# VH-VL binders against q5vz03: the designs that were tried, part 33

Target 1, 156 residues: q5vz03
Amino acid sequence: MVDILGERHLVTCKGATVEAEAALQNKVVALYFAAARCAPSRDFTPLLCDFYTALVAEARRPAPFEVVFVSADGSSQEMLDFMRELHGAWLALPFHDPYRHELRKRYNVTAIPKLVIVKQNGEVITNKGRKQIRERGLACFQDWVEAADIFQNFSV
Key: E = the ipSAE of ESMFold2; O = the ipSAE of OpenDDE; V2 = 0.75 times the mean of E and O plus 0.25 times the DockQ between their complexes.

## First folded at step 15 (VH-VL; framework fv_ixekizumab)

Design p5 (at its last look DockQ between E and O 0.90; V2 from the best seeds 0.86)
Fold by OpenDDE, look of step 15:
Structure p5 (fold): chain C 156 residues (1-156), chain A 120 residues (1-120), chain B 112 residues (1-112)
Amino acid sequence: as target 1 above (156 residues)
Amino acid sequence: QVQLVQSGAEVKKPGSSVKVSCKASGYDFSSYAIHWVRQAPGQGLEWMGEIIPIWGEADYNQRFKGRVTITADESTSTAYMELSSLRSEDTAVYYCARDTQEGEWAFDIWGQGTLVTVSS
Amino acid sequence: DIVMTQTPLSLSVTPGQPASISCRSSQSLLYSDGETYLHWYLQKPGQSPQLLIYEVSNRFSGVPDRFSGSGSGTDFTLKISRVEAEDVGVYYCMQSTQWPYTFGQGTKLEIK
């Protein structure tokens, strides 16, 4: 099975490098397309942060979930500032990685912010992650896990 | 109020180029794609391409064989569609339209249209 | 490209009577996320198109409940339970499941 991010490297808000393949193994992956200067992105990011914190960052048993930020910012610094200000402790595709553009096209991103929930292999679970989080909160994650068919006994 | 206001009618000679503008207001212009759709007289609708202003990269209908260039100016909240090597069959009303906000991939707001007439 | 075929291309309806428009796609419009991105637009005379139905069956804001959409896969239908004078215009189906987006030929609805 070919992973959507393959052998690429991801980064944290602190600049640490993470192997995508290892970090995303057997997880539901949320591709988060957003930008700091977009008001809707700034409004939704804190909500996503709470969602991620509850499931992963502060959970005794972290859920098989990871967010990968795909920035539409104008510069690396703008992206970094955005991550530091409002993002959770999730991962990001480096600003200078041209794969950002390929991902935008692959998932037909026509508005931001957009949260595309995918399997590790890139297969889409839902294009409406943002809407589902807003409307259902943590309850939507169970559906994602079931759809992903992850070999983990996880229950929300 | 959300609206798209397009530039006025154009009359062009074959082989020339036309650039139509679409000014957005009432929402965050940078966050949502603007699509271009044209309609020849008495005919149906044809999708030409789209751009997300903040991203700056456009997608095109390959049927136009590279004759279309779509751009966006975030500072003026204006999208542009330029069509080159004009032919008589390019005579049409050209519309800009806003992409929906929740990932429906539909067009919820349309400009008033711009008539482009290509004639010798 | 996905070809969208509408039937009929024109219809004349007595006010208060129902109307039905069919839209057929050359391939399934079911997307990988389980959604079907088939939409309906109405273009009233002398006006720009306006969104009527999105994703097969969802009425857009302000659209009367006399409009309904249904279908799956490759076959879709727009229905008007009671046609009114304001419903006159050309109806278009559009798919956005695959690039490039494509429209049906349009169906002209007139009042008898």
Scores: ipSAE 0.876, ipTM 0.943, lowest interface PAE 0.5, mean pLDDT 95
Fold by ESMFold2, look of step 15:
Structure p5 (fold): chain C 156 residues (1-156), chain A 120 residues (1-120), chain B 112 residues (1-112)
Amino acid sequence: as target 1 above (156 residues)
Amino acid sequence: QVQLVQSGAEVKKPGSSVKVSCKASGYDFSSYAIHWVRQAPGQGLEWMGEIIPIWGEADYNQRFKGRVTITADESTSTAYMELSSLRSEDTAVYYCARDTQEGEWAFDIWGQGTLVTVSS
Amino acid sequence: DIVMTQTPLSLSVTPGQPASISCRSSQSLLYSDGETYLHWYLQKPGQSPQLLIYEVSNRFSGVPDRFSGSGSGTDFTLKISRVEAEDVGVYYCMQSTQWPYTFGQGTKLEIK
């Protein structure tokens, strides 16, 4: 992930920090653009949480999958409350990191929520992760992992 | 009844500015970009730029950067486009349009258009 | 900027006959996700544009099935299988694969 996140740090909802490269290496990465006060974001986040939980957090053999929340919230407290209320056990860019805005532009995010599935080098696998999860459920992950250039021993 | 309702027609002198409003209703205004597109009389369509209200920042067609300012007010569900240093070539109908709900980067709802006439 | 070129610029069709409008881009519209962000709009006389086809071939909600889109890369086509009087207006293709979004110059459809 060094091509798009460099040596940045990511955070959990409890405030722990991790290095982006270490946390994301050899995984399919979903960039999740959303905000707490936007109804469509609040409607989709639980579905994404169920998806993530089934693949990673409660799976017998966790899939090589990680979500990075890119917040459009207006304050760090709004972002944190949103993560604690509705998010899964995934990661986020820190609220203070202005790179949130650079990622929005890089991936041409014109509506939220948006789930952009990317390769390790930051190239887009799909801009339509939200639609694919809604329409195909867990099955869509197999397409994502097949497109990713990562070592894998996983099949949905 | 999702709709975008624009402010009325304006007649302006060269060198002045115009600010066109676009009031949204029937959907979550903050979540979806509002685009601005203009059409000179008898001519085709030209994309000017967009704003996603929750992000509060606009993206511009470089042809208009420096003369166009796009803003949004979440409290009134209204987007604005201001064009400065007007010239006769800026005479056009100005449309606002909503980005699609599923992120296809298309425009599914359009305002009725605002005619701006710049007379010299 | 990606230049979008439509042909013909004007088309006169008898009712019930087919029509075909071509749109060519100056470079490929294929995006890195494997999708092509090429869309078609109709602007009826005195009205705002309305979305007909998105992403090459998908009909927007409420659009009659006599409208279809096809193409790939740099060459795209909008077809109307049987033209009706209500189809008069100007048809525009638009690409949103990259900034700035750009439109074709339009194709005016008239009834003979």
Scores: ipSAE 0.825, ipTM 0.914, lowest interface PAE 0.8, mean pLDDT 91
ESMFold2 (binder alone), look of step 15: mean pLDDT 93; pTM 0.953

Design p6 (at its last look DockQ between E and O 0.89; V2 from the best seeds 0.87)
Fold by OpenDDE, look of step 15:
Structure p6 (fold): chain C 156 residues (1-156), chain A 120 residues (1-120), chain B 112 residues (1-112)
Amino acid sequence: as target 1 above (156 residues)
Amino acid sequence: QVQLVQSGAEVKKPGSSVKVSCKASGYDFTSYAIHWVRQAPGQGLEWMGEIIPIWGEADYNQRFKGRVTITADESTSTAYMELSSLRSEDTAVYYCARDTEEGDWAFDIWGQGTLVTVSS
Amino acid sequence: DIVMTQTPLSLSVTPGQPASISCRSSQSLLYSDGETYLHWYLQKPGQSPQLLIYEVSNRFSGVPDRFSGSGSGTDFTLKISRVEAEDVGVYYCMQSTQWPYTFGQGTKLEIK
């Protein structure tokens, strides 16, 4: 099985490099398409941050979940500022990685912010991650985990 | 109020190019794709392509064989559609339309349309 | 490209009576996310198209409840429970499950 991000490297808001394959192993992956100068992105990002914090960052038992930010920002600095200001402690595809454009096309992103929930292999679980988080909060994650068929005994 | 306002009617000669504008207002222009759809007189609708302004990348219906160029200007909240090598069969009303806020690949807001007439 | 076929192409209805329009796709419109991206538009005379139904059965904002959509796979239906004079126009189905987006031929609805 080929991973959606393969052997690529991801980055943190602090500039640390992370191996995508290792970081995303056996996890539900949320591809987050957004940009700092887009008002809807700025409005939703804090909500996503709370969602991620509850499931992963401050959880005693972190859920098998990771967010990968796919930036539509105009520059690396703009992207970094956005991450530092509003993002959670999740990962991002480097700004200069042209795979950003391929991912946008692959998932037919026509509006941002967009949260596409996928399996590690890139198979779509749902295109409506944003809507589901807004409407159901943490309750939607159980559905994602079940759909992902992850070999973990996780319960929300 | 959310709306799309298009440029006025055009009369063109075969072989020439036309560029139609679509000015958005009432929402964040950068966040949602603008689609172009045309309708020949008395005919149905044909999707031409789309652009998400913030991203700057456009997708096209390959049936137009590279004759279509879609662009967006964030500073003026305006999308453009340029069609080159015009033919008589390109005579149509051209619409711009906004993708839904959720990005559900449907069009919730439409421009008023721009008639382009191609005639010798 | 996915071919969308509407039936009938024209329909004359007495006010207050129901109407039904069929839309068939050349291949399944079920997307990998489990959703079906089939939409309905109405173009009233001299106007731009307007969204009626999105994703098979969801009424767009402001659309009267006399409009309903149903279907799955390759067969879809738009129903109007009680046709009114303001419903006159051309109805289009559209698929956006696959690039390029494609429309049906349109169904012209007239009042008897």
Scores: ipSAE 0.895, ipTM 0.946, lowest interface PAE 0.5, mean pLDDT 95
Fold by ESMFold2, look of step 15:
Structure p6 (fold): chain C 156 residues (1-156), chain A 120 residues (1-120), chain B 112 residues (1-112)
Amino acid sequence: as target 1 above (156 residues)
Amino acid sequence: QVQLVQSGAEVKKPGSSVKVSCKASGYDFTSYAIHWVRQAPGQGLEWMGEIIPIWGEADYNQRFKGRVTITADESTSTAYMELSSLRSEDTAVYYCARDTEEGDWAFDIWGQGTLVTVSS
Amino acid sequence: DIVMTQTPLSLSVTPGQPASISCRSSQSLLYSDGETYLHWYLQKPGQSPQLLIYEVSNRFSGVPDRFSGSGSGTDFTLKISRVEAEDVGVYYCMQSTQWPYTFGQGTKLEIK
């Protein structure tokens, strides 16, 4: 993820900090652009949470999938409340990280909520993650992982 | 109904500026970009830039070289486009338009247009 | 900037007959996600533009099924299977694969 998130830190809704490279290595990454006060964001987030939970949190063999929330919220507290209320156990850019705005521009995000599925090098697999989850459910992940070209970690 | 309603026609002198408003109603204003597109008399369409109200960010067509400022006021659900250092070739109808709800970079709702005439 | 070229610039069609409008881009409009961000708008006389087709071939809500879009790469076509009087106006293609978004010059459709 050196082009878009390498060497950055990400946070959980409980405030824990993780290194982006370690957390995202060899995974399909979904960049989730949303905000608490946006009704469409609040409508979609539970669907994304169910999707993520089925693939990762409650799966016997967790899928190589991670979500990084890129908040458009107006304050750190709005962002945190939103994550605690509706989000799954995924990661986020810290509210104070100005890179949130750089990612919006890099992927030309013009509407929220937006779910951009990316490869390890930051190239887009699909800009239509929200639509695909809504219409196809879990089946859409197979297309994403196939395009992502990811491998098992051999560094044992 | 979902609609964009623009401010009325303006006549301006060269060298002055104009600020066109675009009032949104019937949808969540903050979630979707407003684009600005102009059309000179008898001519085609030219994209000027966009604002994404929730982000508070504007993106511009560099052809205007900083003469355009696009802003949004969430409290009034209104976007604005200000064009400065006006010249006669800026005479045009100025449209605001909304991006699709999926953010597909297409314009599904258009304002009625605002004629700006730049004349000595 | 990606240059969008429409042909013809004007056409005159007998009601009930088909019409075809071509749009060519100066470079491929295929985006890395496998989608092509090429759209068609109609501007009827005295009106603002309205979206007809988005992403090459998807008809926007409320658009009659006599309108269809096709193409790939740099070459795109809008077809009207059976022209009606209400179809008069200027048709524009637009690309949004990259900034700045750019439009074709327009194709004026008139009824004979």
Scores: ipSAE 0.829, ipTM 0.910, lowest interface PAE 0.7, mean pLDDT 91
ESMFold2 (binder alone), look of step 15: mean pLDDT 93; pTM 0.954

## First folded at step 16 (VH-VL; framework fv_ixekizumab)

Design q1 (at its last look DockQ between E and O 0.87; V2 from the best seeds 0.86)
Fold by ESMFold2, look of step 16:
Formats: sequence, structure tokens, C-alpha cells
Structure q1 (fold): chain C 156 residues (1-156), chain A 120 residues (1-120), chain B 112 residues (1-112)
Amino acid sequence: as target 1 above (156 residues)
Amino acid sequence: QVQLVQSGAEVKKPGSSVKVSCKASGYDFSSYAIHWVRQAPGQGLEWMGEIIPIWGEADYNQRFKGRVTITADESTSTAYMELSSLRSEDTAVYYCARDSEEGDWAFDIWGQGTLVTVSS
Amino acid sequence: DIVMTQTPLSLSVTPGQPASISCRSSQSLLYSDGETYLYWYLQKPGQSPQLLIYEVSNRFSGVPDRFSGSGSGTDFTLKISRVEAEDVGVYYCMQSTQWPYTFGQGTKLEIK
């Protein structure tokens, strides 16, 4: 993640701060662009939570997968309430980090919710993570891992 | 049911500005970009820029940077494009269009177009 | 800017006959995610453009199966297997792989 999140800090849904490099190294990273007041975001977030839970939180061998929420919310309170209500146990850029806007531009995110799957160097594996999860469920992760060229936990 | 409805035709003098509106209905306006595309008489289509209402950010074709301002008002579900320092070459039909629901940069819903005529 | 070049610029077709429109880009439209962001729009007389084909070959909702798209890299084709009267208008290709988004100059289809 050196190219796009570098030495930044991320936050958990419980308010703890973590170093982005340590939290994301050697993982497939999904950048999740969404906002609390947007119905399509509220509709998809539980599905992403189920996906993440099955791959990571409740898996016997957690997949090398992490989600970074990039909030389009209008206030820190809206973002926090959204994370507590619907999100899984993944990470977010802090609300006040202006890098949220740079990531929107870098990946040309023109609609939310948007799930952009990226390699460690920030190159796009797919812009269609939302669609792939809806259509293929957990099976889509195999394609992401292969494209990311990292060790597959399910193959060991 | 999903619609983009634009403001009416305008006649402007060189050096003035014009602001075209695009009112959305039937979908979540804040979630999807509005793009602006123009078509001069007898010519093809030219992308001018976009705005993503929830972000409040606009992205511009560099050809128009400095003269075009794109904004959105979530409370009225309306996007705006303002073009300043008008020239006769800016005579065109101006369209707004919505990005697809998956945000894959296709324009799946278009407004009816607004003719802007710039003449002395 | 990526230049999109369409040929022919004009077609006159007898109803029931096929039509083919070419679109060439000045550089590859293949994006790093393996997708190609090439689209076709139809602007019928007196109307706004409407989406026909997305991502090279996928028909948009409600588009008849007589329309098909193909191609890769820099060369793309829209085919109409049997032209009907409602198909008249101007066809545009567009790329969204790179800012600024750019359109071909258009191909006018008329019934002969």
C-alpha cells in the first residue's frame, strides 16, 4: 500500500488508530466509497459486511483481505453513526483526512457505493467489486487474489 | 420515471455568461455523477466535465478549465453548468447526462438538451 | 486526448440490409483492470443521445439483438444485422478509459 496510503493512519469502527502500512501489507485491499444518507450505500453495506465477515472475521484462516472506507459523509458524526450501525470490522480514512478527496479523483469514482479492488501498488484489479459480490459472492475473491499476486490462504 | 430536465433555450451576447440547470428525479441524485456534454451545430459531442453531488466536487475537461463551473444542489436535486466569457463558438446544445448506476462511466440517462446561442 | 475516428461518416442502407460502423482510437482503450471502456450511442433525429452498447459488446437494456459490438485495443465495430426504419440517426463511439472522455465524430445512418 506504499503508493496510495503510505504512512497514513486509519481508524477502526471503535475509534482506535492504526498505521495503514502495517494494517494493509500483503493484503488485497478494497477501497469502499459510500455515505450514510445515500440509500444505495445503505443497501450495499450489509452485503459487504457479510462478505468480509465470511472471509476474515469468522474464517478459520482469515483471507488476506481488508476494506478501507472512504467516506463521502457530510460530517464526522454521520460517518461514525454509519460505521457503528452497518459496517463490518474494517478500517476507514479519518473524516478530516483530505486524502479522501484525492482517492476519489485517483480512481475516478463517479458513483457511490463503489468498491475498488486494488493491488499493493495501488493499481486497479477491478472497479466492479460491488457488482461481483452481488453476482458471484465469495467466489470473486479468488480472481482478486490471483490478480494481486499474493499468497492464497485457501490454497495452503 | 428517471428523468433529467434541463432549463430552456438561451440567447446570449459575446462576453456574457450562461447557467444551465439540470433537475433530476426518480433516483438518488446525490449518489451519481452528472456529466455535461455539448454539441455545436453540425458537429459531434464534446465532454465538458462532471460533478459528483455527494462529494461536491467537479472534474473538468482541460479545454474548458477557467471558463466552466459545474455545481450541484442536493436539496433541489439540480446540477448546474455555468460557462463564462462566451464566444460565438460556444453556440451549441448543452446536455446533462447521468453516470450509470455502477459508476462505470457510461451515460445512461440524458437530459433533453439546452440550446445556447451566442450572437452579436 | 485520445482521438476517436469513425468510418464511414455517412451510410445509406436499404431496409433489411446489414450495416457496419468502425471506430478507431489513437491509443489502446484497454485499462489495467482488463476492461475496455468503449461505448456506442445513438442520437435519433431531434432527440438526445441514448446508450446502445457498453464496454465494447454488451447491449444496454431494451436494445434489440440486431445490434452487436465487437473489437479490442484500438479497433471497434458496431453492426446492425438488419437495418430498420427506427435505426436512423447518428451513431457515436465514446471512450472513458482516460480523461477527457472523447467521442468519435459520428456516423449518420439513413434509409435508402
Scores: ipSAE 0.825, ipTM 0.905, lowest interface PAE 0.6, mean pLDDT 91
Fold by OpenDDE, look of step 16:
Structure q1 (fold): chain C 156 residues (1-156), chain A 120 residues (1-120), chain B 112 residues (1-112)
Amino acid sequence: as target 1 above (156 residues)
Amino acid sequence: QVQLVQSGAEVKKPGSSVKVSCKASGYDFSSYAIHWVRQAPGQGLEWMGEIIPIWGEADYNQRFKGRVTITADESTSTAYMELSSLRSEDTAVYYCARDSEEGDWAFDIWGQGTLVTVSS
Amino acid sequence: DIVMTQTPLSLSVTPGQPASISCRSSQSLLYSDGETYLYWYLQKPGQSPQLLIYEVSNRFSGVPDRFSGSGSGTDFTLKISRVEAEDVGVYYCMQSTQWPYTFGQGTKLEIK
């Protein structure tokens, strides 16, 4: 199965490089389109951070979940500052990676912040990740996992 | 109050270009796409394209074959639609519309429309 | 492009009577996320279009409950249980499941 991010490299808020294929293996992937200058993004990002922290970062048994930030910021520095200020410990597509634009088009992003939940192969589980997190909290993740049909035996 | 206010009516010669503006207020302009839709006299609606201001890249209906240019100025909360190589068939009311807040690919707020008349 | 076909193109209704408009798409509007991105708009005389129904059956804010949407796949219907004078205008269905967005021809509703 081909990963939506293929052989691309992702980055952390500390600037570390991570291979996307390895990082996203057997996980539900949330593509997060946002920008620091946008008030709705700044409002939602902390909520997403709590969501991610509960499921992954501080979970005794991390859920098969990863967020990939696709920045709409105006510069790499602005993006980095945004990540450091409000983001969780998830991954991001490098600012200078032109694939940011391809992903925006592929998933028909017309407003930010947008949280598109996808399978590892890029197939959409839901375009309404933001709404579902707001309305249902952690409860929505179970639905995503079921839809993703991932092998739980490979999960931590 | 969320609203979109467009520029006034235009009269243009064939072959010329027209640029219509759409000023937004009452919401975060940069976060939501502005769409352009036109309506020829007595006809239906035709989607032309859209732009997310913060992203700066527009998507277009390929039927216009590159004649449409959509831009946005975040500093003034204004979106623009420029149509070049005007033809009589381009005579229409042009609307800007905001993408729904939930990003569900709907138009929840519309401008008042701008009549563009193309005639010799 | 997805072709949206409305029927009828015009209808005249006595106030208080029901109205029904059909919208058919050339291909299924069901998206991979399980949602169907079909919308209804009303353009009153001399006005801009306004959103009535989103995603097949959800009334937009401020839309009276006499309006209802239904359908699936390629066949959709807008119903007005009791037509009022203020309902006069042209109704459009729109799909946003696939680029480019496309509209139906419009259905002109008049009062008898």
Scores: ipSAE 0.892, ipTM 0.945, lowest interface PAE 0.5, mean pLDDT 95
ESMFold2 (binder alone), look of step 16: mean pLDDT 92; pTM 0.943

Design q2 (at its last look DockQ between E and O 0.91; V2 from the best seeds 0.87)
Fold by ESMFold2, look of step 16:
Structure q2 (fold): chain C 156 residues (1-156), chain A 120 residues (1-120), chain B 112 residues (1-112)
Amino acid sequence: as target 1 above (156 residues)
Amino acid sequence: QVQLVQSGAEVKKPGSSVKVSCKASGYDFSSYAISWVRQAPGQGLEWMGEIIPIWGEADYNQRFKGRVTITADESTSTAYMELSSLRSEDTAVYYCARDSEEGDWAFDIWGQGTLVTVSS
Amino acid sequence: DIVMTQTPLSLSVTPGQPASISCRSSQSLLYSDGETYLHWYLQKPGQSPQLLIYEVSNRFSGVPDRFSGSGSGTDFTLKISRVEAEDVGVYYCMQSTQWPYTFGQGTKLEIK
């Protein structure tokens, strides 16, 4: 994750801080650009929450998948309320981290909500994560994990 | 009905500036970028830059860097493009266009255009 | 900047006949996500441009199926299977794979 998040910290909706590299290593990472006051963001977030929960929280073998919320909200409280209200148990860049804006530019995010699926080195697997989840549900994760450079269980 | 409505035509002197407005209606203004594209008489289209209203950030074509300022006002659902140090070659129709809901980085809704004439 | 070159620059077509417009980019338009961000617009006389085709081959909502797009890498084509009077105007390709976004010079379609 050195290219994309380096030595940065991420936060949970409860305010706990985690080191990005430790939390994200060997996972397919989804960068989620959204904001609480934007209706399209509010419409999609519950669907992403269901997707994440099924892959990670409720699976017998949790998928190697993590979401990092990149907030376009206007205040720390607005961001936190949004996470508590509609988000899954994933991570976020801190509201005060200016890197939120650098990621928007890096991935040319010109509309929200946007779900950008990335490899460990920050290369884009797909910019169309929202569309793929809507059209294929959980099945789309197989395509993402096959494109990622991460360890998976081997079976015959 | 989704639409972008621009301010009226302007005649300007060389060295002055112009500010064109683009009023959006019928959709969530803050969620989609607005781009500015110009067309000189009898010529093709040239992308000038964009603003993403929720982020409050503009991205510029480097050719206009230092002369163009693109802004947005969420409370009025209006985007603006200001071009300074006008020259006669800046005579053009200026369009605003919304980032597409279908597909990425395309423009699905265009304003009617604003003619800016720069003459001595 | 990616240069977009359209050919021909002008077409005269008998109604009911097919038309084909070529667009070539100075470098590949394949983005790192495996998609190609090449789009087609029509500017009818006296009007603003309107989106016809996005991402090479997807018809925008409401665009008739006589319009189709194809291509990859650096070479792209817009086809109209049966030209109608309402199709007159200037056709532009645009790439948005890389900043700055750039357009082709335009292809003017006229009815004979």
Scores: ipSAE 0.836, ipTM 0.914, lowest interface PAE 0.6, mean pLDDT 92
Fold by OpenDDE, look of step 16:
Structure q2 (fold): chain C 156 residues (1-156), chain A 120 residues (1-120), chain B 112 residues (1-112)
Amino acid sequence: as target 1 above (156 residues)
Amino acid sequence: QVQLVQSGAEVKKPGSSVKVSCKASGYDFSSYAISWVRQAPGQGLEWMGEIIPIWGEADYNQRFKGRVTITADESTSTAYMELSSLRSEDTAVYYCARDSEEGDWAFDIWGQGTLVTVSS
Amino acid sequence: DIVMTQTPLSLSVTPGQPASISCRSSQSLLYSDGETYLHWYLQKPGQSPQLLIYEVSNRFSGVPDRFSGSGSGTDFTLKISRVEAEDVGVYYCMQSTQWPYTFGQGTKLEIK
């Protein structure tokens, strides 16, 4: 099975490089399309941060979940500042990676912020990640895990 | 209030180009795609393309064979649609429409329309 | 492209009576996320289109409960339980499941 991000490299808010295939192995992947200067993005990002923190960053047993930020920012610096200010400790596609545009097209992103929940192979679990987090909180993750049919079972 | 206000009617000669504007207000212009839809007299609706202003990339209905150019100016909250190599069949009312906040890939706010008449 | 076919193309209804419009797609509108992106619009005379129903059955904000949408796969229906004079216009279904977005031919609703 081919990863949606293939052999690409992701980055952290500190500039560290991470291999996408290894980082996303057997995880539910949330593609997060957002931009710093967009008010709706700035409003939702903290909520996503809490969601991610509860499931992954500060969890005793981290859930099989990862967020990959796909920036619509105007510059690498703007993207970095956004990540440092409001983002959780998740990963991002490098700003200069043209695959950002391909992902936007592939998932038909027509509004931001958008949270597309996908399997590792890129199959869509839901386009309504943002709505589901807002309405159901952590409860929606169980549905994603079940839909993803990953090797390791997880219960919230 | 959220609204889209379009530029006025245009009369063009065949072979020329027309550029219609759509000014948005009442919401974050950069975050939501603007689509262009046209309607020939007495006919139905035809989707032409769309653009997310913050992203700057437009998607087009390939039926127009590259004659359509959609752009957005975030500084003025204005989207544009330029149609080149005009022909009589391009005579229509052109609408801009916003991607819905409630339903994905639906249009919840429409401009008032711009009549473009192409005649020799 | 997905072809959207509406029936009937015109409809004359007595006020207070129900109306039903059918929309058929040339292929399934079920998207990979399990949602179906079929929407309904109304274009009143001399006006711009306005959103009535999104994603098959969800009424847009401000739309009276007289309007309802249903269907799945390739067959969809818009129903008006009690037609009013203000409901006059042309109704369009639209699919946004795949590029390019496509509309039905429109159904003109008139009052008898």
Scores: ipSAE 0.879, ipTM 0.942, lowest interface PAE 0.5, mean pLDDT 95
ESMFold2 (binder alone), look of step 16: mean pLDDT 93; pTM 0.951

